VH-VL binders against q0atu2. Designs and how they scored, part 43

Target 1, 119 residues: q0atu2
Amino acid sequence: MLDKKARIRTSREYRNVFEKGKRLSGRFLIIYYVENALDNNRFGFITNKKIGMAVIRNRIKRQLRAIVREYQGQVKNKHDIVLVARAGIGKSSFEGMEKDYIAIMKKAGLFARNANKID
Below, E stands for the ipSAE of ESMFold2; O stands for the ipSAE of OpenDDE; V2 stands for 0.75 times the mean of E and O plus 0.25 times the DockQ between their complexes.

## First folded at step 1 (VH-VL)

Design v4c (framework fv_ivicentamab_arm2)
Fold by OpenDDE, second read of step 2:
Structure v4c (fold): chain C 119 residues (1-119), chain A 119 residues (1-119), chain B 110 residues (1-110)
Amino acid sequence: as target 1 above (119 residues)
Amino acid sequence: EVQLVESGGGLVQPGGSLRLSCAASGFTLSSYAMNWVRQAPGKGLEWVSIIYSGGYTDYASWAKGRFTISRDNSKNTLYLQMNSLRAEDTAVYYCARSPGEFTSGMDVWGQGTLVTVSS
Amino acid sequence: AYDMTQSPSTLSASVGDRVTITCQASQSIDSWLAWYQQKPGKAPKLLIHEASSLESGVPSRFKGSGSGTEFTLTISSLQPDDFATYYCQQYDSYSYPELTFGGGTKVEIK
């Protein structure tokens, strides 16, 4: 579980990311990211009904949190990052999600120079 | 005014090399994903390569190994290095901006530069 | 690589006609599809992104629809300025990192 301070929690915080941030899409994920004025990163997660039933959405959210947690130490500081799950993610494997996350984070240039888990 | 201007096209022999340039004005090139797209005479559009704002690059399967996309932030210029050129590489080469990285189309295009590969 | 099948290749129409162009993807790309207009000797012009979002300055007679694997560009009433070649383009590059264009549809005067 991500620390409370590492979470985007309010609608205002989400809106700020969507309005001022950049957007990148992968196979299963869309990421929105913007610099923040903090000394830590914050992550948000969005799963909508297009993904599937609530049970599926909750599973996907748990999996995405696990992925983000695994790589959070390798992400450049001072960013708010929102992960939006795409409709096809319900049929993806965990490894597929992870691969997609790594790919779009690389495209965004959000990994630190010393990142070593991103092959 | 936002503008892209390609240059560097010309006549080259098969097996030769050529480097195209795309000068951007009115916006910061490195803040966007930038593309090269080509069009053979009388044919359709064909995507060649992209460089994302974070510096990550992708290529069409046919372009890998022969084409290299890069940019010089200090010059606000995009490049396409083309090696081992073939007759089928003859085309007008466009640079184009993706304002939303992978989540939007290409909204700004140059007028293109013609590359002719012929013995 | 993604396969993008655009149809028809050529379309003859008259001013005032309703024109429909179709783009089919080999696999679901959600709404990650753009439409372009290109006139002879000119660079392509973006008309629609994300399947249905109209670019600024583009006439409302242009409409994009569809999602998944089937997409349509509709010109409700063809104008003289609309005779051109149109292209669809997908920008989903997870498995195959290619921003594939359709083959194009030339809309010409009947």
Scores: ipSAE 0.014, ipTM 0.682, lowest interface PAE 7.7, mean pLDDT 89
Fold by ESMFold2-Fast, scan of step 1:
Structure v4c (fold): chain C 119 residues (1-119), chain A 119 residues (1-119), chain B 110 residues (1-110)
Amino acid sequence: as target 1 above (119 residues)
Amino acid sequence: EVQLVESGGGLVQPGGSLRLSCAASGFTLSSYAMNWVRQAPGKGLEWVSIIYSGGYTDYASWAKGRFTISRDNSKNTLYLQMNSLRAEDTAVYYCARSPGEFTSGMDVWGQGTLVTVSS
Amino acid sequence: AYDMTQSPSTLSASVGDRVTITCQASQSIDSWLAWYQQKPGKAPKLLIHEASSLESGVPSRFKGSGSGTEFTLTISSLQPDDFATYYCQQYDSYSYPELTFGGGTKVEIK
């Protein structure tokens, strides 16, 4: 689980990202992202009813949070990022979601090379 | 300091199987993307497979279904399981580290282990 | 996966010469290209990442340039230690899952 400070929590904050942010679409994910005035990144997650039943949507949300947490050290600081799951994501593997996330974040210029590596 | 040491190479008959190991020292393998790269005698470098820190794996098209990359984080060791071996698989197999949690060039290489597929 | 074409496949040079090796990608890879040096019987050594970023400990006579589809590796004043085979390799996130190496360029004594 992501720390409370790393989560977008209010409707106002989500709306700011959607209205002022850039949009990039991947195979299973869409991201909306904008630079913030904070010292940290914040992430939001949206799983629409088109994905499937609540049990599927909750599983997807947990898996996306795990992926975001795994790669948080690679993300350029001071951004609000909202991940929107596309309808087809319910049929994806965890590895498929991970790959799509990496590809989108690199295309957005949000992944830093050699960030936070451990020797 | 930082080292990769391959083992497990040898002579195997066509249709046989072989498992290669790559022991890492001086760094935590699971914090990096790890690769297998091969080189047939007198030929160029050919990428085989990758495993990312989060566990996602990818393979060269010719390796899919026959080769499996894996790691044991508790032993800090990378593996390549090779099945249905062909004479064309004869090569020196290297393991190599990519900085960070995704591919960015391969900065540390093992010395390689020779696999010979012949009757 | 993108095709990576290196030229020339071999070149002969003398100590002190300026050597240029080229690498072409079949599609744009931005700057996601690395250069490696390999000596006979040894593992490859990373020289340059992100097209032009020199690795620590690599002599300044090595220089990478280019972006998009056309890249060069230049050795400004060839030393005895530089006779080796050189490879380019793309690692563009959008052309992944398959990483691709160029065919290699062997730099031989004239």
Scores: ipSAE 0.008, ipTM 0.596, lowest interface PAE 10.5, mean pLDDT 85

Design v4d (framework fv_ivicentamab_arm2)
Fold by ESMFold2-Fast, scan of step 1:
Structure v4d (fold): chain C 119 residues (1-119), chain A 119 residues (1-119), chain B 110 residues (1-110)
Amino acid sequence: as target 1 above (119 residues)
Amino acid sequence: EVQLVESGGGLVQPGGSLRLSCAASGFTLSSYAMNWVRQAPGKGLEWVSIIYSGGYTDYASWAKGRFTISRDNSKNTLYLQMNSLRAEDTAVYYCARDVTSYQGTFDPWGQGTLVTVSS
Amino acid sequence: AYDMTQSPSTLSASVGDRVTITCQASQSIDSWLAWYQQKPGKAPKLLIHEASSLESGVPSRFKGSGSGTEFTLTISSLQPDDFATYYCQQYDSYSYPELTFGGGTKVEIK
């Protein structure tokens, strides 16, 4: 799981991302994102009832957190990013969600482009 | 020192199978997306397959069903299992690490291992 | 996947020459293009990512430019160490992980 400082927790913070952020849609995911004034990135996760029952939504939310955690080092610093699962995500594999996340983050320009920051 | 060392190439008859290995040192292979890229003698580069850090795999359309990419985290080694080999599969096969800051580009590369498919 | 077309396939040049290699994508790839250098018997070496960003240790005589569908690699003053084959490669997020390389441009001694 992501630690507390890397999570969007309050309704006010979610609202700020939705109101002022940009939106991009993938196959299974929609992201909303905005630059923040912090030293770190924060992530939020939305799984609505159209996806399925609570056990399915909770599993998908856990899988998305795992994906985000794995690729956390790729993400350009100082952003608030909310992932909204689309209805079709319930039929996706973990690997399918991972692929969609990578593709949409790259398309948004949110993955770091500077090779000098690694190794 | 970050290094990739390939092995397993050789002469194989059409319809045969071969498994290539790529031993990583100086970094943890499971923390990166890893690729196989091939080059027929005197020809250009052709992407073959990827395995993401989370385990999702994908393949060039011509490789699907015949080639399987995998890794053994305990051995820090990447593999390419090649089945139903054809003369047109003759090439030097390189393993290559995805650059974390700009995924889909490759650094470092292994030295390559030659696979020759002929009777 | 997007086709990548390089021109010329071969060029002959002398030390000190300015050489330009062109790469065209069949569809817009924004700036998601890399350039590689390959010397005989060796693995390719990444030179440039994101169309114009030089990798650490790559000489400043190498310059990448372009966006969308048309890209160039320019070597402003060719050195002996630069005789090699050069490849462009798209890594557009819409097509990822389907990656494609150009056909290569061999830079030969005149």
Scores: ipSAE 0.006, ipTM 0.571, lowest interface PAE 13.3, mean pLDDT 85

Design v4e (framework fv_ivicentamab_arm2; at its last look DockQ between E and O 0.37; V2 from the best seeds 0.00; counts 0 for: pae E 7.0 > 2)
Fold by ESMFold2-Fast, scan of step 1:
Structure v4e (fold): chain C 119 residues (1-119), chain A 119 residues (1-119), chain B 110 residues (1-110)
Amino acid sequence: as target 1 above (119 residues)
Amino acid sequence: EVQLVESGGGLVQPGGSLRLSCAASGFTLSSYAMNWVRQAPGKGLEWVSIIYSGGYTDYASWAKGRFTISRDNSKNTLYLQMNSLRAEDTAVYYCARGLSEPGYSFDLWGQGTLVTVSS
Amino acid sequence: AYDMTQSPSTLSASVGDRVTITCQASQSIDSWLAWYQQKPGKAPKLLIHEASSLESGVPSRFKGSGSGTEFTLTISSLQPDDFATYYCQQYDSYSYPELTFGGGTKVEIK
């Protein structure tokens, strides 16, 4: 799954991204993102009860982590990024989530120019 | 007052190059996704290229390798470098500001600049 | 890439008429559709975004409706200022990076 160092883990770290970061909305995802002072990227994931039951929310979290992990090498260094799942994500396919993630990351300018899995 | 003003159009020989400019006033270009849209005489609208607020770029499939979109934030100006021009590139070229919703609709357009490719 | 099919290509109408033009997407774009008006020699003007949201300053006689693959623009009582060419445009994130316009509908005086 996603390495421990690449995860946003504390409520304080999440709050920093929400308060100081930029926001960009996709069809199923919202991202909040801010440059960090570390030497690596960190990702956070939020799936609230509006999405559905715990089994659905946990499935969505696992799928989003898998997508983020697959494309983590394309993300510009030194960013904290929080993915918030929108209510409609429970009806999406894995491919649909992946497409939305790629689109929103490109729109944010967070994908490196030499990304090879996006085209 | 917010506005976009294109310049740089003109007559050019097939195989030639031309650089279009789009000067923005009343707003900051780098805060928006900026686009080029063209229209051949008597024909419909055709999207050419986008530069996202974060600096990532994308192109219509037919424009890849020939056209390059860029911006100069210090001059608040958008550019389109057009190389290897063909007769079918003859069109009025508009710059347009995109509002993210999650894709882009165009709420502000320049007056356009005519590019004519002929011998 | 999502194809946008617009119909009719041309229609003739009189002042006071109700005019309807249709835009069909090759696959679902939810509500991510904009409508533009273009007068001869001028740049397009955004009328409606997100299928039905009227832009500030656009007369209420313009109405957008639809979702998924079928969309309509209706002008309830055509005015002299409305003789123009109208374009739809999809901006669904799943069509990324392609942004596509319909072929246009020219509304001509009868």
Scores: ipSAE 0.008, ipTM 0.575, lowest interface PAE 12.1, mean pLDDT 85
Fold by OpenDDE, second read of step 2:
Structure v4e (fold): chain C 119 residues (1-119), chain A 119 residues (1-119), chain B 110 residues (1-110)
Amino acid sequence: as target 1 above (119 residues)
Amino acid sequence: EVQLVESGGGLVQPGGSLRLSCAASGFTLSSYAMNWVRQAPGKGLEWVSIIYSGGYTDYASWAKGRFTISRDNSKNTLYLQMNSLRAEDTAVYYCARGLSEPGYSFDLWGQGTLVTVSS
Amino acid sequence: AYDMTQSPSTLSASVGDRVTITCQASQSIDSWLAWYQQKPGKAPKLLIHEASSLESGVPSRFKGSGSGTEFTLTISSLQPDDFATYYCQQYDSYSYPELTFGGGTKVEIK
């Protein structure tokens, strides 16, 4: 589980990211990202009913948190990042989700230059 | 009005190099994923390379190592450096703007510039 | 990149005809498919993105459908302005990275 400080928690915080942030779409994920005024990154996760039943949505959310946690230290600082799961993600493997996340983050230029484990 | 204008095409010998330019107007090029697409005479479309808004670059497998996509934000210009050119590289080269991130669909195209590789 | 087959390569039709062009992917690309129209001596024009989303200004007679591995572009009633070459294009962030165009379909006058 991500630290509370590393989580987007309020509707206001989410809205700020959606309204002021940039959007980048992958196969399984859409990310919204914006710079924040903090010393840390915050992540938000959104799963909707299009993905599937609640058990599936919860599984996907858990998997996305695991992925984000794994690469958290390699992400550029001072960003709020919201991950929105797309409908097809329910049929994806964990590795597929991870690959999509990495690709999106690279495309967004959100990984630090010295980041490893993303090749 | 938004538009793209390619330049730099011409006749080059096999093994030679050429740099194409794509000047954008009416929009900020760096805010979009930008692509190069080529079309050999009488043939179909072939994707060459992409540079995402975050600066990440990608290439067709056949283009890797010989082609380099880049941009100059101050000039709002996209480039394609082509090295070790071959006869089969003869084509009209288009620059194309991605509709949205990740910019895989292209909503704006230049008029194209002809590159002819011949001895 | 996944293999993609566009069919037919050439299609002869008359004004008013219903025209269907197909693109088939070797593996599922979800809805990551676009359709373009190109006329001789001109750059391609985006018609449809994400399989079924019609670009602004494109006539409603153009319809994109399909998902996964099978996609179709349908022109409900062919107009004189529609004689051109059409291309599908697949894209996918899962199987990095190559974007691939179909071989094209030339729609010509019968």
Scores: ipSAE 0.382, ipTM 0.839, lowest interface PAE 1.4, mean pLDDT 92
Fold by ESMFold2, look of step 4:
Structure v4e (fold): chain C 119 residues (1-119), chain A 119 residues (1-119), chain B 110 residues (1-110)
Amino acid sequence: as target 1 above (119 residues)
Amino acid sequence: EVQLVESGGGLVQPGGSLRLSCAASGFTLSSYAMNWVRQAPGKGLEWVSIIYSGGYTDYASWAKGRFTISRDNSKNTLYLQMNSLRAEDTAVYYCARGLSEPGYSFDLWGQGTLVTVSS
Amino acid sequence: AYDMTQSPSTLSASVGDRVTITCQASQSIDSWLAWYQQKPGKAPKLLIHEASSLESGVPSRFKGSGSGTEFTLTISSLQPDDFATYYCQQYDSYSYPELTFGGGTKVEIK
């Protein structure tokens, strides 16, 4: 759902975000984020095996990618952002994950000026 | 090395105000969730307030409306503005750095500053 | 609201004893619990985060365990440096919006 330019792809790119970035925890998600030197955002997604079987982890990743794509136009540019699923995320609905993402992105200050128009 | 140093405590009359400061060194304050925690004489620890790395704030229900957490990132300093002080606010006030992965436990503490509220 | 009930309030023990301190949450906090040590006149020190993860530099005689609503801190062989007050702390802030500490357990020399 995200083009390749908007994806964090390499171990070095992930490590940079974890080592240099700011961190915020929500109910189902943790985000790490750092400014990048590009003109666009890049997103990464992490699910730990403790969350469940591969089918469950893949469903969660798919849902998170859909959420990020839906709101990507509202995110301030020039950031690398990694979403880490918390162990309890398997009990969440898509709507629950979406609300958590919106809340945590607002707390991070990563939504653009007009982000307050999302409910 | 990393340090937190509180200051600004003292003796104040009921209804009065104080501003506490917490100077951080050896790390970037805005990369972490920063907290105030207090301890009344002979009593346990009580969480007061948090400022998340993105600038969003939250408070214990009893502190909301009277206390304001803030930071000045250019000075790497955390603040607690305390208004309408009461005798029960007498405590040592600590600033604490929140470990954000996967939540907010406090891995670095200052030595505290004493606030005494009495006539 | 997540009340944290810590027991016992005071515990007398000798060097070499095995000490167990318990912390109970009024609702499940999964594993979002930390343990702190505090000596008189000093700030608390983080020992364990996420219920059982030992902080770097903390002696291995400290062990955290539990999940959900019941948690324990065990000191397998008390040392003179371990006489202190211990606090648990929940940090599942979404389920309970403020962070809460237990009332503390003072471990004192018998």
Scores: ipSAE 0.044, ipTM 0.671, lowest interface PAE 7.0, mean pLDDT 86
ESMFold2 (binder alone), look of step 4: mean pLDDT 91; pTM 0.936
OpenDDE, look of step 4: ipSAE 0.020; ipTM 0.693

Design v4f (framework fv_ivicentamab_arm2; at its last look DockQ between E and O 0.15; V2 from the best seeds 0.00; counts 0 for: pae O 7.9 > 2, placed apart)
Fold by ESMFold2-Fast, scan of step 1:
Structure v4f (fold): chain C 119 residues (1-119), chain A 120 residues (1-120), chain B 110 residues (1-110)
Amino acid sequence: as target 1 above (119 residues)
Amino acid sequence: EVQLVESGGGLVQPGGSLRLSCAASGFTLSSYAMNWVRQAPGKGLEWVSIIYSGGYTDYASWAKGRFTISRDNSKNTLYLQMNSLRAEDTAVYYCARTGSFDSLGHFDYWGQGTLVTVSS
Amino acid sequence: AYDMTQSPSTLSASVGDRVTITCQASQSIDSWLAWYQQKPGKAPKLLIHEASSLESGVPSRFKGSGSGTEFTLTISSLQPDDFATYYCQQYDSYSYPELTFGGGTKVEIK
């Protein structure tokens, strides 16, 4: 689970990322991201009804949070990042979502060598 | 005006090494993912390696362990260190920049290439 | 790695012809496909990214279409400047880290 400090919580905060941020699309995920003025990264997650029923959407959210937690140490400090799940994500494996996340984050320049790494 | 100029190609014997350079002008190299793509004489294009803006690297499976991509941000220059060269590595090597759109992976600018010939 | 198959390998055409080049992926790549033009002795030039998005400065006679596993590049009225070899390239994140090119299609004078 992500700490509350690492979560984008309010409509205003999500709006800021969408309006001022950059966008990058992968196969199963879209990210919107912007540098923040805080000491830490914050993540938001969006799964819409086109993905499937609530059970599927909740599973996807749980799996995405797990992936984000696993790779937290590789993410450049001071970014607000919103992950939007595409309709096809419901048919993806965990490995597929993980590969998509890594590829997108590297392409965006948000994964940096030695960024916040704790061995 | 964006320009990429490759250099360092030449004739080398099998088992030898070469380092290619790609001098970038008109943009900041560290802000983009940069690639090496090769083309054997009369053949098609083949992706070799990428260095992402954050410094992570990836390689074609056949290049891993023999080739190393790197950059010097202070010189705005990309490199490809090629070791244990084989005859099948003979190709024109292009430096290519990853485009800055909402999806990344296409190459918006290319250099003119440098020829590497591996032969005895 | 995903195989990218282009057809035909070579086609002969006359100025004014409508030319269609096909690119087939061994697995779905959504719309993560680019098209390049290469003239003899020159570096490739980007024409289209994300299957159908035309690059600035590229003539409107070039059109990209398709999604999933089948893609086409169409030149609606071939000009002398269009005799070249054309390549498709996939950049689907599921094939990460691989970026795969098709084998190329040479468009030559009939």
Scores: ipSAE 0.157, ipTM 0.768, lowest interface PAE 4.8, mean pLDDT 88
Fold by ESMFold2, look of step 4:
Structure v4f (fold): chain C 119 residues (1-119), chain A 120 residues (1-120), chain B 110 residues (1-110)
Amino acid sequence: as target 1 above (119 residues)
Amino acid sequence: EVQLVESGGGLVQPGGSLRLSCAASGFTLSSYAMNWVRQAPGKGLEWVSIIYSGGYTDYASWAKGRFTISRDNSKNTLYLQMNSLRAEDTAVYYCARTGSFDSLGHFDYWGQGTLVTVSS
Amino acid sequence: AYDMTQSPSTLSASVGDRVTITCQASQSIDSWLAWYQQKPGKAPKLLIHEASSLESGVPSRFKGSGSGTEFTLTISSLQPDDFATYYCQQYDSYSYPELTFGGGTKVEIK
């Protein structure tokens, strides 16, 4: 579970990330990210209806939140980051989503410089 | 004004080495994914290599092990170290910036290119 | 890596003609496709990204369309400045790390 301070909550906050942020696509995920004016990171999660029924979308959201929570201490501060599930994510395992997230975050330069031993 | 200026091209013998440079101005090079793209005389465009804003690198399969992309953030300069050069590496080499708001994608700014000729 | 097939390879046209260039991907690339214009002796110039998003300063006579596997670049009324070679380029994440260009379409004066 992510802390409440680490959540993107409003439509305006999401729109800011989509309109002003950078984008990077992985196999299962797209991240949008932008620097914020806070001392902390915030995360948002989007699963649209094309992914599947509500039970599937909710499972994917829970899995993505768990992945983000596991690695949040390695993420450079002061970023708003939105994870968007791509078509096909429903066929991915938790491990597959996790590896995709790690690769995307490394390529985006969002993991801190003192982070080490990331798959 | 965004500007990319390649240099370091020239004539080199097969098996030789050459380092290309790309001086960037008008933007912070490390904030973008940067690429090398080549074009053999009279031929099409071929992607060579990328360095992401985070410093990780990827290569076209034929370039792996022979070419190394790198950067010096203090000089705002991108490099391509080319080793074990072959005749088929003869091309104009462009540096190119991945477009604004996109970290992998299309190339919004290109340098003028620098010609590498590999022949004996 | 995705194969990108561009057609025609050469196209003869007159000023004022409507010109259509086609790019086909071997697998779906959603909308992750760009179009470039290259004039002799010059670097490529980005015209369109994400299939249909026109770059700033590109004339409105250029239009990109398509998604999935089939894409087109249309020039509604060809101008003298438009005689050039055009390339499509995919940047879909499934094909990563290889960013692939089409073979090019040379637009020549008839």
Scores: ipSAE 0.114, ipTM 0.732, lowest interface PAE 6.1, mean pLDDT 87
Fold by OpenDDE, second read of step 2:
Structure v4f (fold): chain C 119 residues (1-119), chain A 120 residues (1-120), chain B 110 residues (1-110)
Amino acid sequence: as target 1 above (119 residues)
Amino acid sequence: EVQLVESGGGLVQPGGSLRLSCAASGFTLSSYAMNWVRQAPGKGLEWVSIIYSGGYTDYASWAKGRFTISRDNSKNTLYLQMNSLRAEDTAVYYCARTGSFDSLGHFDYWGQGTLVTVSS
Amino acid sequence: AYDMTQSPSTLSASVGDRVTITCQASQSIDSWLAWYQQKPGKAPKLLIHEASSLESGVPSRFKGSGSGTEFTLTISSLQPDDFATYYCQQYDSYSYPELTFGGGTKVEIK
């Protein structure tokens, strides 16, 4: 899993991202992102009941964490980023989620220039 | 009830500019991704541009640099600024709402379209 | 870019006929495909999205199927109101920021 330092954990931290951050929507994900005063990025994950049963929500969260971990080294530093899963994500493949994540992150300009794992 | 009404079409010379409008009612324009789609006379449909709820914009490759999509939230109106118009830009231009929330998607509502004719 | 090819371009049929229109994508678009109906002088009307999801108010005689690169729109029993041009549209353009339509299929009276 993500290092605890790389995780948004408190309601206050989440609220800050939602209130002060920018928003971009993909097919399966909505990302909220804002610069932080840290030397590292922090990620948050939100799944709601519209996605499906708890088992599904937990699966989605695990998959999203895996995707974030895979690309975290290529994301520009000093950002708090919250991933909100959209209702249709439960029907998506892992690859579909990954593709959506990459697309959104690109649109957000959050990948470093030296990123080499993104299409 | 959702309604989209395009306006601003007309005759323009090659190299000219034109701004189209799309007045939305029955919903908040800025809450959806909105699109422009055009159709040349007797031809098929061609996507032009999209503006997401957050204001991010995207364009067909051929449209980049000449077309600009925007909106006025206070007027609940979508716009398409068209510059350096060419004969091949002659078409009925539709505004269309994306049926998927703030993403690339299908179009669930369309305006009646407005005709743009580029001719010398 | 995604290329969508519809076939046939023109289809002549009679009322009551079973009509099938195909749409082929140059690459997999999963199920991110919509079908539209357009009558002369009118805006397109959404029929189906996500390849097989029928839009509200659309008659059940319309059916969308397929995934990946091959899709079909079927009208089980053609009605007079169904003579029109039909378009498919992909919206899987995350790697290619372009939405693309098929070339259209005109369904006309035989």
Scores: ipSAE 0.015, ipTM 0.696, lowest interface PAE 6.5, mean pLDDT 90
ESMFold2 (binder alone), look of step 4: mean pLDDT 91; pTM 0.936
OpenDDE, look of step 4: ipSAE 0.015; ipTM 0.683

